# Miniprotein binders against q96jn8r1131to1294: the designs that were tried, part 38

Target 1, 164 residues: q96jn8r1131to1294
Amino acid sequence: TLEFLENHGKNILLSNGNRTATRVASYNQGIVVINQPLVPQLLVQVRIDFLNRQWTSSLVLGVITCAPERLNFPASACALKRAAWLLRGRGVFHNGLKICEKFGPNLDTCPEGTILGLRLDSSGGLHLHVNGVDQGVAVPDVPQPCHALVDLYGQCEQVTIVNP
Key: E = the ipSAE of ESMFold2; O = the ipSAE of OpenDDE; V2 = 0.75 times the mean of E and O plus 0.25 times the DockQ between their complexes.

## First folded at step 5 (miniprotein)

Design q42 (at its last look DockQ between E and O 0.30; V2 from the best seeds 0.00; counts 0 for: pae O 3.2 > 1.5)
Fold by OpenDDE base, look of step 5:
Structure q42 (fold): chain B 164 residues (1-164), chain A 82 residues (1-82)
Amino acid sequence: as target 1 above (164 residues)
Amino acid sequence: SPEEIVEEVKKLIEEAIELAEHGDKEEAVKKLREALELVRRLGNEELEKAVREAIEAIKRGDPWLAELILDEALELAEEKSE
């Protein structure tokens, strides 16, 4: 069963069998990691449940290749400087460095109800899915094992893991 | 001294970011405006620009961006003051 790990950002409250993450304070400290590593052809999806429009930025989505159980999470995923491939806005980032300017839809403008998915293909390419539509390869070769990461940042105050 | 001014600016920035974290945009901006006045005394145009940009970031509801902008500028300012 896909769940969020107990090791999470300080402002996160888990519920619904650890399948729902809620940021209960501020705009940051909202990183969560999904327990099972991504394997080829496995589609991991989260739904944006609630947005707080007092903020403008929104969730960050990506993967980490370090052990998530022992990771000391920074206030935001953007501060991860190792073993991290992240999607923020329309950009793709590796260890804090923007490696792609435009990819897929702007995550900062995804409305409530949007379902975001991550999937590895057989070649190690990381795909973004938006409402079931494959947006293509965001990262061409991701080291394995890796874990899906969601940073409930800014507007994004709640997400839930959903089945494909 | 320039060093003392920078420290005071830093304090105001920290307070502003904290306020912004709680969604108190107006008070955060007020703090940054106070910082801006001190920065003007310093004559540090780069830091002044950063403070203005940070104010706009907070107004848009992106305190993280404000923090990044200010942290970078403060680091540079401290280097110049040494």
Scores: ipSAE 0.038, ipTM 0.482, lowest interface PAE 3.2, mean pLDDT 90
Fold by ESMFold2, look of step 5:
Structure q42 (fold): chain B 164 residues (1-164), chain A 82 residues (1-82)
Amino acid sequence: as target 1 above (164 residues)
Amino acid sequence: SPEEIVEEVKKLIEEAIELAEHGDKEEAVKKLREALELVRRLGNEELEKAVREAIEAIKRGDPWLAELILDEALELAEEKSE
């Protein structure tokens, strides 16, 4: 069963059988990781449950290829400089460098109830899904194993893992 | 010492990013201008440029990008102080 890993950002509270993550303080320290690595054709989906629009920035999605169980997470995903690929707004970032200016929809405009998905294809390409619709390949050739990551940053205060 | 200056700059940057994320852009810019004065005393031109770029990112409403810019520049500044 897909769950958020017990090792997470310091401001996260896990609930609902570790399928719901809530940021309970501040605007950062909200990184969570899915407990199983992505495999081809596994669709990992999270629903945006609660957004606090008083903050300026919003959630970050992505993957990491280092072992997540004992990783020391930074305060925000922007500081992940090793083996990380991130989707933020319409941008794609690799280890702190923007590698694509304009991919998919602007994640900062997704309302509460939006279901965001990550999936690897057979070639190692990372796909974003929005409300079940494949947005195409965000990142080619992601090394395996990798784990899906969500940073409950800024506006994003709660997400829940949902089944496809 | 350079290490004390870098630590104070880090504190000002953290405060600025939080202010900007909370929507207080003008106060965030004021904090970064305070940091800029300290960085000029440090004599680190790369960090100075990063602080100016972060100010512009905050003015555009992108404090996440400002934090990304500043995190990289601070890491390099700490390496040079060794």
Scores: ipSAE 0.791, ipTM 0.891, lowest interface PAE 0.7, mean pLDDT 91
ESMFold2 (binder alone), look of step 5: mean pLDDT 80; pTM 0.749

Design q43 (at its last look DockQ between E and O 0.28; V2 from the best seeds 0.47)
Fold by OpenDDE base, look of step 5:
Formats: sequence, C-alpha cells, structure tokens
Structure q43 (fold): chain B 164 residues (1-164), chain A 82 residues (1-82)
Amino acid sequence: as target 1 above (164 residues)
Amino acid sequence: SPEEIVEEVKKLIEEAIELAEKGDKEEAVKKLREALELVRRLGNEELEKAVREAIEAIKRGDPWLAEMILDEALELAEEKSE
C-alpha cells in the first residue's frame, strides 16, 4: 500500500492511513515522501486537495534517491542539493539547478482536484502524468531506487495519494 | 558602524520573514521598510534593491523568494563590510 512515510516535514500532519498529507502551518516545511520506491511502470499519483491562495507558488513534485527514512528535510524541496530531481512550476531541477525551463503544465497553477502522477519507464525515464495524461519524460535517466517526493509548498496545503 | 547596521538589518529581515511565514504580509513589509531605511544609511544599492524586491515577493505571497533574495544580498553586503 502506498503511504507517506512518517519522516516528513515539520508542518505536515498525516491522516487517512498516511495517505493524506496536510500542511497545518506556514507555507513550507511540507515535504513528504512515498514509502514504496518507484519501479518501472508503477504509476504513483497524488491529488491536490486544498489550495490556500494567500501564497503564490505551489507544490513541488519529484524523486529522491537517498534513503528517505533518514533524510533531514529542509524547509523546502528547493533546498535539496543532492539526490533530488524536482518539478517546480514548469521547470525541472536537479539538486537545485534548473535543467529544463519548460516542461508540462505549470504546477503553480494546477487547481484543486488535479491528479499528478510519476512513473518510471523501462529506460529509467521519469514521466509526469496530469489527470491521467502522460506529459512525457521529465528526467531521462533516474537512478534507482528512488522515491516520489511531494513538497506541500505555498498554496498546496493538502494532497492525497490516489490509485490509478 | 556599518557592521552594526547590517546586524540590525538582519534582525529586521528575520522578523519580517517570520511574520511573512505566518501570513502577516503587512507587518512583514513594515519590517522590511524599516530595514530599508537602515540600508540606505549604508549606501548599498544592491541591498536596497534586494529589500525592495523582497517586499514585492512578500506582497505576492512568496516569502521563500524574499528570503532567498535577502540572504544573497546580505551575504554580499557582509563581504563588502569586512
């Protein structure tokens, strides 16, 4: 069963069998990691449940290749400087460096109800799915094992893991 | 001294960011405006610009961006003062 790990950002409250993450304070400290590593063809999806429009930026989605249960999470995924491939806005980032300027839809403007998915293909390419639609390869070759990461940042105050 | 001013600016910035994190944009901006007045005494145009940009970032609802802008500028300012 896909769940968020107990090791999470300081402002996160888990519920619904650890399938729902809620940021209960501020705009940051909202990183969560999904327990099971991504394997080829496994689609992991989260739904944006609630947005707080007092903030501008929104969730960051990506993967980490370090041990998530031991990770000391920074206040934002943007501060991850190792073993991190992240989607923020329309950009793709590796260890804090933007490696792609425009990819897929702007995550900062995804409305509540949007379902975002991550999937590895057989070649190690990381795909983004939006409402079930494959947006293509965001990262061409991701080291394995890796874990899906969601940073409940800015507007994004709650997400829930959903089945495909 | 310039060093003392920088320290006071840092304090105000920290307070502003804390306020912004709580969603108190107006008070955060007020703190940064106080900082701006001190920065003007330094004559550091880069830091002044940073503070103004940070104010706008907070107004838009992006405290992290404000913090990043300010941290970078403060680093540079401290280097210049040493």
Scores: ipSAE 0.342, ipTM 0.715, lowest interface PAE 1.3, mean pLDDT 92
Fold by ESMFold2, look of step 5:
Structure q43 (fold): chain B 164 residues (1-164), chain A 82 residues (1-82)
Amino acid sequence: as target 1 above (164 residues)
Amino acid sequence: SPEEIVEEVKKLIEEAIELAEKGDKEEAVKKLREALELVRRLGNEELEKAVREAIEAIKRGDPWLAEMILDEALELAEEKSE
């Protein structure tokens, strides 16, 4: 079963059989990773459970290609400078560089209850799903193995893994 | 010492980003202007440019981008020193 990995950001508390992650302090230190790599046709989905609108920015989604079990995660996903592709707002970022200004919806405006999904296609393209709707290829050729990552940043204080 | 200045700059940056994420843009910018004065004493032109760019990102309401710009510049500054 899909769970959040025990190695996570310092402000995260896992619950619900490690399927729910809550950021319990501050605005950062909220990186979590799914406990198995993405494979073609596997759809990893999380539901936004709780947003605190006092913060400005919101969650970041993405993938990393380093093995996550022993990584020392930074305070914020913006500091991932190696082997990382991140979706934030409408932008796509690779290793600290913005590579696309506008892809899909603005993640900063997704309300509570939104279900966000990541999957690989047969060509290694990374797709974003929003409430079951495929938004297309965010990143055209992601090396495998890669691991789905969520940064419970800013507004985003809780997410839960859901199955399609 | 230069090391003390770098540590104070990092502290000011961290404080500024939290303020900006809370929506306190004016106070965040004040913290980064303090950092800018210290960065000028270091003579690191790349970090100085990054602080100015981060100020503009905060004014536009994008503190996450400001944090990313500053983290990249600090990482490069640390690589140069070793």
Scores: ipSAE 0.718, ipTM 0.863, lowest interface PAE 1.0, mean pLDDT 91
ESMFold2 (binder alone), look of step 5: mean pLDDT 78; pTM 0.734

Design q44 (at its last look DockQ between E and O 0.31; V2 from the best seeds 0.00; counts 0 for: pae O 2.5 > 1.5)
Fold by ESMFold2, look of step 5:
Structure q44 (fold): chain B 164 residues (1-164), chain A 82 residues (1-82)
Amino acid sequence: as target 1 above (164 residues)
Amino acid sequence: SPEEIVEEVKKLIEEAIELAEKGDKEEAVKKLREALELVRRLGNEELEKAVREAIEAIKRGDPYLAELILDEALELAEEKSE
C-alpha cells in the first residue's frame, strides 16, 4: 500500500500508518515522498486536510526522479536542483526553473478537502487530477522511475493519502 | 570576511522569507534591505539584483517567488566564494 516515506522534512510527523503527514512547526521543512514509484495505471492521490491561512503560500506537488530513501531534503522544494518537476500555484518548475507559467488550476486556491492526484500516462506524461478530474499533461516526458512528492509548505499543514 | 558576510545574508534572507510568508511584508522588506547593505560590501552585482527582485516579489504578495530567486543567487554566491 501507498505510504509516505520515513525520510521526510524535519517538521513532518507521520501518522495513520504513515498515510497522513502533518507539518508541526513553522512554514517549511515539510517535504514528503510517496514510497512507491509512479507507474502507468497508478494514481497517487492526497487529500488536503488542514490549511492555515496565516501563511501566504501553499503546497507544492510534483515528482522527483532520484532515489528518495536517503536523499537529504532541503527546507523547501524550490531548492530541489536535481531531478525534480514541481507544480506550484499555476506554474510548472524543473530543478528550480519555471518552465510553464500556466497549467491547470491555481493550487494556492485549493480548499481543504481537495483531492490532488498524480499519474503517468503511457508516454511518460505527468498528469494532475483535481477532485477526480484530469487536468491534462503538466510535463510531457518524465524520466522513470519517479516518486510523487508533496511539500507541505505555508498554508498546507496536513495531507492524507487516499485510494482512488 | 566574505564568508561571514554571506552567512549573515543567508540568515537575514531566511528571516525575511518567514516574515513575508506570515504576511509581514514591511518587516520582510526591512530585513532584505539590511541584507542588501551587506551584499553591497561583497560587490556581488548578481546577488544585489536578486535581493532587489525578491523585495519586489514580496511587495506583490509572492514570497515563494522571492525565496526561489534568492536561493539560486545565494547558491551561486557560495560557489564563487569557495
Scores: ipSAE 0.640, ipTM 0.837, lowest interface PAE 1.3, mean pLDDT 90
Fold by OpenDDE base, look of step 5:
Structure q44 (fold): chain B 164 residues (1-164), chain A 82 residues (1-82)
Amino acid sequence: as target 1 above (164 residues)
Amino acid sequence: SPEEIVEEVKKLIEEAIELAEKGDKEEAVKKLREALELVRRLGNEELEKAVREAIEAIKRGDPYLAELILDEALELAEEKSE
């Protein structure tokens, strides 16, 4: 079953069988990683449960290719400088560098209830899904194995892993 | 000295970020405005710009962006002061 790993950001509290992550302090230190690596055609989805409008930025979604169990998480996914492909706002980032200016919807403006998904295709392309709709390939060739990462940043204070 | 001013600015920035992290936007902005006054004494236009941008970031509710902007600018300012 899909769960968040116990190794997570300092401000995260896991619940619901580790399927729900809640950031309980500040605006950062909210990185979580899903336990099972992405495999082709597996759709991994999280639902935005609660937003705190005190902040403007929101969650970061992506994948890491390093061992998540031993990773020392920075305060924000934006500080990941290796083995990281991230979606933030409308941008795609690789190891901290923006590699695409506009992709998919703006994650900073996704409302509560939005279901965000990640899926690898048969060619290693990483797809973003929004409410079940495939937004296309965000990253054309992702190294495997990789794990889905969610950074509960800014507005985003709670997410839950949901089944397709 | 310019070095002393930079250190004071750095202190104010740190305080501002801490305040912003707690959601105290107004107080954070006040700290940055104090920093801005000191930066003006340096005549460092790049750092001045950074402080102004950071203020706007905090007002919008993105303290991390503010921190990122300021850290980069401070690093450059310190290099110039050496």
Scores: ipSAE 0.114, ipTM 0.544, lowest interface PAE 2.5, mean pLDDT 91
ESMFold2 (binder alone), look of step 5: mean pLDDT 80; pTM 0.755

Design q45 (at its last look DockQ between E and O 0.27; V2 from the best seeds 0.00; counts 0 for: pae O 2.4 > 1.5)
Fold by ESMFold2, look of step 5:
Structure q45 (fold): chain B 164 residues (1-164), chain A 82 residues (1-82)
Amino acid sequence: as target 1 above (164 residues)
Amino acid sequence: SPEEIVEEVKKLIEEAILLAEHGDKEEAVKKLREALELVRRLGNEELEKAVREAIEAIKRGDPWLAEMILDEALELAEEKSE
């Protein structure tokens, strides 16, 4: 079953059988990774449990394409460079660049209780789901293997893996 | 000395991003202006440009973008100082 990896950002506490991640300090060092690689037909979903509006920026969602089990995670997902494809706000980011200006809804407006999902299609396209609704292909051909990633950044202080 | 300047610039950047994420834009910009003074002593035009772009991103309320810009520029600066 899906769990967050024990290797994670330094400010993360795992609970609920490693299905819940909480950032317990500061605004960063909150990267978590799902323990199984994405395959077609696997929908990884997380619920936003807690947002702290004191902070300016919010969560980042995406995939990591290098082996995550022994990585030294940076303070922020943006530093993963070529190893990650990131969705933040309405943008898609890779290797220090915004590669898509406007994709899907603005993730920063998602309230507590929102369920965010990631899956690959048969062509290797990365899909975003919001509350069960497929938003389409964010990244057309993601290198495989890859793992779903959440950066509990800024406002986002807790997420929980949920089943579809 | 150049290595000491880079380390102080990194410290100022970390402080600035924390301040900006906490909503203290003016204090964050002050830290980046201090960093800009030090970067001018390095003579690194790309890092100088990145610090200016990060200041503008913070003023627009996007410290995450500022962090992304600065992380890329710092990596390049460290590669060149080898």
Scores: ipSAE 0.822, ipTM 0.909, lowest interface PAE 0.6, mean pLDDT 92
Fold by OpenDDE base, look of step 5:
Structure q45 (fold): chain B 164 residues (1-164), chain A 82 residues (1-82)
Amino acid sequence: as target 1 above (164 residues)
Amino acid sequence: SPEEIVEEVKKLIEEAILLAEHGDKEEAVKKLREALELVRRLGNEELEKAVREAIEAIKRGDPWLAEMILDEALELAEEKSE
């Protein structure tokens, strides 16, 4: 069963069998990691449940290749400087460096109800799915094992893991 | 002294960021405006620009961006004051 790990950002409260993450304070400290590593053809999806419009930026989605249960999470995924491939806005980032300017839809403008998915293909390419639609390869070759990461940042105050 | 001013600016910035993190945008901006006045005394145009940009970031609802902008600018200011 896909769940968020107990090791999470300081402002996160887990519920619904650890399938729902809620940021209960401020705009940051909202990183969560999904327990099971991504394997080829496994689609992991989260739904944006609630947005707080007092903020402008929104969730960051990506993967980490370090041990998530031991990770000391920074206040924002953007501060991850190792073993991290992240999607923020329309950009793709590796260890804090933008490696792609425009990819897929702007995550900062995804409305509540949007379902975002991550999937590895057989060649190690990381795909983004939006409402079930494959947006293509965001990262061409991701080291394995890797874990899906969601940073409940800015507007994004709650997400839930959903089945495909 | 310039060093003392920088320290005061830093304090105001820290307070502003905390306020912004709690959604207190107006109060955060007020703190930064106070900082801006002090920065003007330093004649540090780069830091002035940073403070103004940070104010706009906070108004837009992106405290992280404001923090990043200000941290970088403060580092530069401290280097210049040493």
Scores: ipSAE 0.152, ipTM 0.565, lowest interface PAE 2.4, mean pLDDT 91
ESMFold2 (binder alone), look of step 5: mean pLDDT 79; pTM 0.745

Design q46 (at its last look DockQ between E and O 0.22; V2 from the best seeds 0.00; counts 0 for: pae O 3.9 > 1.5, placed apart)
Fold by OpenDDE base, look of step 5:
Structure q46 (fold): chain B 164 residues (1-164), chain A 82 residues (1-82)
Amino acid sequence: as target 1 above (164 residues)
Amino acid sequence: SPEEIVEEVKKLIEEAIWLAEHGDKEEAVKKLREALELVRRLGNEELEKAVREAIEAIKRGDPWLAEMILDEALELAEEKSE
């Protein structure tokens, strides 16, 4: 069963069998990691449940290749300087550096109910899915094992893991 | 002295970010406006621009962006002073 790990950001409260993450304070400290590593053809999806529009930025989505159980999470995913590939806005980031300016839809403008997915293909390419539609390869060769990461940042105050 | 002004600016920035993180945008902006006045005394146009941009970021509800802008500008200012 796909769940969020107990090791998470300080402002996160898990519920619904650890399938729902809620940021209960401020705009940051909202990183969560999904327990099972991504394997080829496994589609991991989260639904944006709740947006707080007093903030402007929104969730960050990506993967980490370090052991998530022992990771000391920074206040935001963008502060991860190693073993991290992230999607923020329309950009793709590697270890804090932007490696792609325009990819897929703008995550900062995704409305509540949007379902975002991550999937590895057989060649190690990381795909973004939006409402079930494959947006293409965001990262061409991701080291394995890797874990899906969601940063409940800014507007995004709640997400839930959903089945395909 | 310029060094003393820079330290005061840093303090104000830290306070502003803290306030913004806790949802007090108005007070955060107030702190940055104070910092802006000090930066003007330094004559650092780049840092002045950064403070202005940070104010706008906070007003729009993005303290993280404000912090990044200010950190980068402060680093550059320190490099120029060396």
Scores: ipSAE 0.026, ipTM 0.416, lowest interface PAE 3.9, mean pLDDT 90
Fold by ESMFold2, look of step 5:
Structure q46 (fold): chain B 164 residues (1-164), chain A 82 residues (1-82)
Amino acid sequence: as target 1 above (164 residues)
Amino acid sequence: SPEEIVEEVKKLIEEAIWLAEHGDKEEAVKKLREALELVRRLGNEELEKAVREAIEAIKRGDPWLAEMILDEALELAEEKSE
């Protein structure tokens, strides 16, 4: 069963059998990682449960390519550098760089109830799904193994793992 | 000492990003301008450039990008310090 790992950002509280993550303080320290690596037939989906629109920035999605069980997570996913490929707003980020200006919808405009999905295709391409609709390949060459990551940053205060 | 200056710069940066994420852009920029003065005393050109770029990102409403720029520059500055 898909769950968030017990190793997570310091401001996260896990509940609902470790399928729900809540950021309970501040705007950061909200990184969570899915317990199983992505494989071509696995679609990892989270529902946005709660947003606080008073913050400026919002959630980050992505993948982390190093083993997540004992990582020392930074305050923000942007500090993961070469270990991560991140989707934020309409941008794709890697190694401190914005590598794509416009991919998919603007994630910052997704309301509560939106279901966001990540999967790998058979060639290692990372796909974003929004409410069940495949947005295409965000990153063509993600190293494996990798794990899905959510940073409950800024506006994003709660997400829940859901089945496809 | 240089070490105390670096710690104050890191504190100012953290405060600035918090302020910018709370929508207090002008207060965030003020904190980064304070950091810029201290960074100039350190003589770290790369960090100075990063602080100026982060100020511009905050003014454009992108404090997450500002944090990314500053984190990279601070990491490099700390790696050279040993």
Scores: ipSAE 0.786, ipTM 0.896, lowest interface PAE 0.7, mean pLDDT 92
ESMFold2 (binder alone), look of step 5: mean pLDDT 81; pTM 0.763

Design q47 (at its last look DockQ between E and O 0.27; V2 from the best seeds 0.00; counts 0 for: pae O 4.6 > 1.5)
Fold by OpenDDE base, look of step 5:
Structure q47 (fold): chain B 164 residues (1-164), chain A 82 residues (1-82)
Amino acid sequence: as target 1 above (164 residues)
Amino acid sequence: SPEEIVEEVKKLIEEAIWLAEKGDKEEAVKKLREALELVRRLGNEELEKAVREAIEAIKRGDPYLAEMILDEALELAEEKSE
């Protein structure tokens, strides 16, 4: 069963069998990691449940290749400087550095109800899915094992893991 | 001294970011405006620009962006002061 790990950002409250993450304070400290590592052909999806428009930026989505159980989470995923591939806005980032300017839809403008997915293909390419539609390869070769990461940042105050 | 002014600016920035994180945009902006006045005394155009951009970021509800902008500018300002 896919769940968020108990090791999470300080402002996160887990519920619904750890399948729902809610940021209960401020705009940051909202990183969560999914328990099972990504394996080829497994589609991991989260739904944006609640947006708070007092903020402008929104969730960050990506993967980490370090052990998530022992990770000391920074206030935001963008501060991860190792073992991190992230999607923010329309950009792709590796260890804090932008490696792609435009990829997929702008995550900052995804409305409530949007379902975002991550999937590894057989060659190690990381795919983004939006409402079930494969947006293509965001990262061509991701080291394995890796875990899906969601940063409930800015507007994004709640997400839920959903089945395909 | 320029170094002393920078330190005071840093304090104001820290307070502003904290306030912004709490959702108090108005007070956060007020603190940054105070910082802006001090920065003008430094004559550092880059830092002044950064403070202005940070104010706009906070107004739009993005304290993290404001923090990033200010941190980068402060680092540059400190280097120039050495």
Scores: ipSAE 0.022, ipTM 0.402, lowest interface PAE 4.6, mean pLDDT 90
Fold by ESMFold2, look of step 5:
Structure q47 (fold): chain B 164 residues (1-164), chain A 82 residues (1-82)
Amino acid sequence: as target 1 above (164 residues)
Amino acid sequence: SPEEIVEEVKKLIEEAIWLAEKGDKEEAVKKLREALELVRRLGNEELEKAVREAIEAIKRGDPYLAEMILDEALELAEEKSE
């Protein structure tokens, strides 16, 4: 089954059979990765369970193409400068560089209960889903294997893997 | 030493981003201005520009962008020091 990897940010506590990740301190050190790579017919979904509006920024969602089991994750996803495609707010970033100004909804305004999904299409395009609705291709050609990543950053303090 | 200055700059930046994420923009900017004075003593123009850009990002309410800018600039500054 889909779970968060035990290798994760240092402020993360896993629970619910490793399907729930909670950031239990500060605003950062909250990177988690799904334990299986994306394949074209797999939709990985997480529900935003808890937002603390005391913090300013919010979650980052995306993929990495390097093997995550033994990586030393940085404190924040912004430091992923290799093998990473990330969605933040309305922006899409590749290795720290913004490649799209506006894609999908502003992730910073998604309320608690929002279900965010990632999947690859048959051409290697990375799709964002929001509450079951495909937002289209964020990144047209992501190398495989790639691994879904969430940074429980800022406001985002808890997410849970949910089934489609 | 230059390396001790870079470590103090890193500490000030970490504090600034934490303060900005908590919504304490004025205190965050104060920390970055302290960092800016240290960076000027290094003579590192790229890092100085990055600190000024990060201040503007924090004023706009985007501390994540400030962190992105500063992370890149600090990495480059550390590569230039042997």
Scores: ipSAE 0.752, ipTM 0.875, lowest interface PAE 0.9, mean pLDDT 92
ESMFold2 (binder alone), look of step 5: mean pLDDT 80; pTM 0.752

Design q48 (at its last look DockQ between E and O 0.35; V2 from the best seeds 0.00; counts 0 for: pae O 7.5 > 1.5)
Fold by OpenDDE base, look of step 5:
Structure q48 (fold): chain B 164 residues (1-164), chain A 82 residues (1-82)
Amino acid sequence: as target 1 above (164 residues)
Amino acid sequence: SPEEIVEEVKKLIEEAILLAEKGDKEEAVKKLREALELVRRLGNEELEKAVREAIEAIKRGDEWLAELILLEALELAEEKSE
């Protein structure tokens, strides 16, 4: 079953069989990683449960290709400098560098209830899904194995892993 | 104490990040300048450099770079406090 790993950001509290992550303090230190690596055709989805409007930015979504159990998480996914492909706002980032200016909807403006998904295709392309709709390939060739990462940042205070 | 200064620096940096995200460049820079003064007291050249670079990034309108630098600065500050 899909769960968040126990190795997570300092401000995260896991619940619901580790399927729900809640950031219980501040606006950062909210990185979580899903236990099972992405494999082709597996759709991993999280739902935005709660937004705190006192903050401006929102969650970061992406994948990492290093061992998540041993990763010392920075305060934000933005600080990941290796093995990281991230979606923030409308941008796609690789190891801190923007590699795409506009992709999919603006993650900073997704409302509560939005379901965000990640899926690898047979060619290694990483797809973003929004409310079940495939937004296309965000990253054309992602090394495997890789794990889905969610950074509960800014407004995003709670997410839950949901089934397709 | 140095530990207290570090905590204050972290607070200021966090506030600056939020302000920068809101587009309040002037206030963000003010916070970082305050942080810079405290960092100078610590004698942490690496952290000082990071804060300076973040200020310049904000001034240039490079919000992403500024945030990245400041987040790294927070990590640096945390490492020094441990």
Scores: ipSAE 0.015, ipTM 0.312, lowest interface PAE 7.5, mean pLDDT 89
Fold by ESMFold2, look of step 5:
Structure q48 (fold): chain B 164 residues (1-164), chain A 82 residues (1-82)
Amino acid sequence: as target 1 above (164 residues)
Amino acid sequence: SPEEIVEEVKKLIEEAILLAEKGDKEEAVKKLREALELVRRLGNEELEKAVREAIEAIKRGDEWLAELILLEALELAEEKSE
């Protein structure tokens, strides 16, 4: 089954059979990674469980191609300078650089209960799903293997892996 | 004392990051302007450019870019003192 890896950001507590991640301090140190790489047609979904509106920005969603079990995670996903494709707000970022200004909905405005999904299509395109609705290709040709990542950043204090 | 100046610059940058994340953009910029003045006394042009760019990113509302630049500025302050 899909679970969050035991190797995670310093401020994360895993629960619910490692399917729930909670950021228990501050606004950062909240990176978690799914325990299986994305393969074509695998839909990885997380539900936003709890938001703290004290903070301005919210979660980051994306993929990394580095082996995640022994990585030293930075304080926030924005500092991933290699092997990372990230969705934040409406932007798509590769290794810290914005490569698309507007893609999909604004992640910073997704309310509690929103289900966010990532999957690869047969061409290696990375798709975002929002509440079951495919938002299209965010990144057209992601190298494999890649690993789904969530940064419980800012407002986002808890997410849970859910089945499609 | 250059060492005391570097420590104060790092403190101001860290405070600015926190303020920006709380939405206190004006106060974050104020802290960075204080840092910029100290950085100019160090003569570290690379760090000075980073702090100026972070100020502009915060003013534009590009918090992602501002945080990226400021984290790199902290690394520059640690590794490349003038």
Scores: ipSAE 0.133, ipTM 0.544, lowest interface PAE 5.0, mean pLDDT 86
ESMFold2 (binder alone), look of step 5: mean pLDDT 81; pTM 0.778

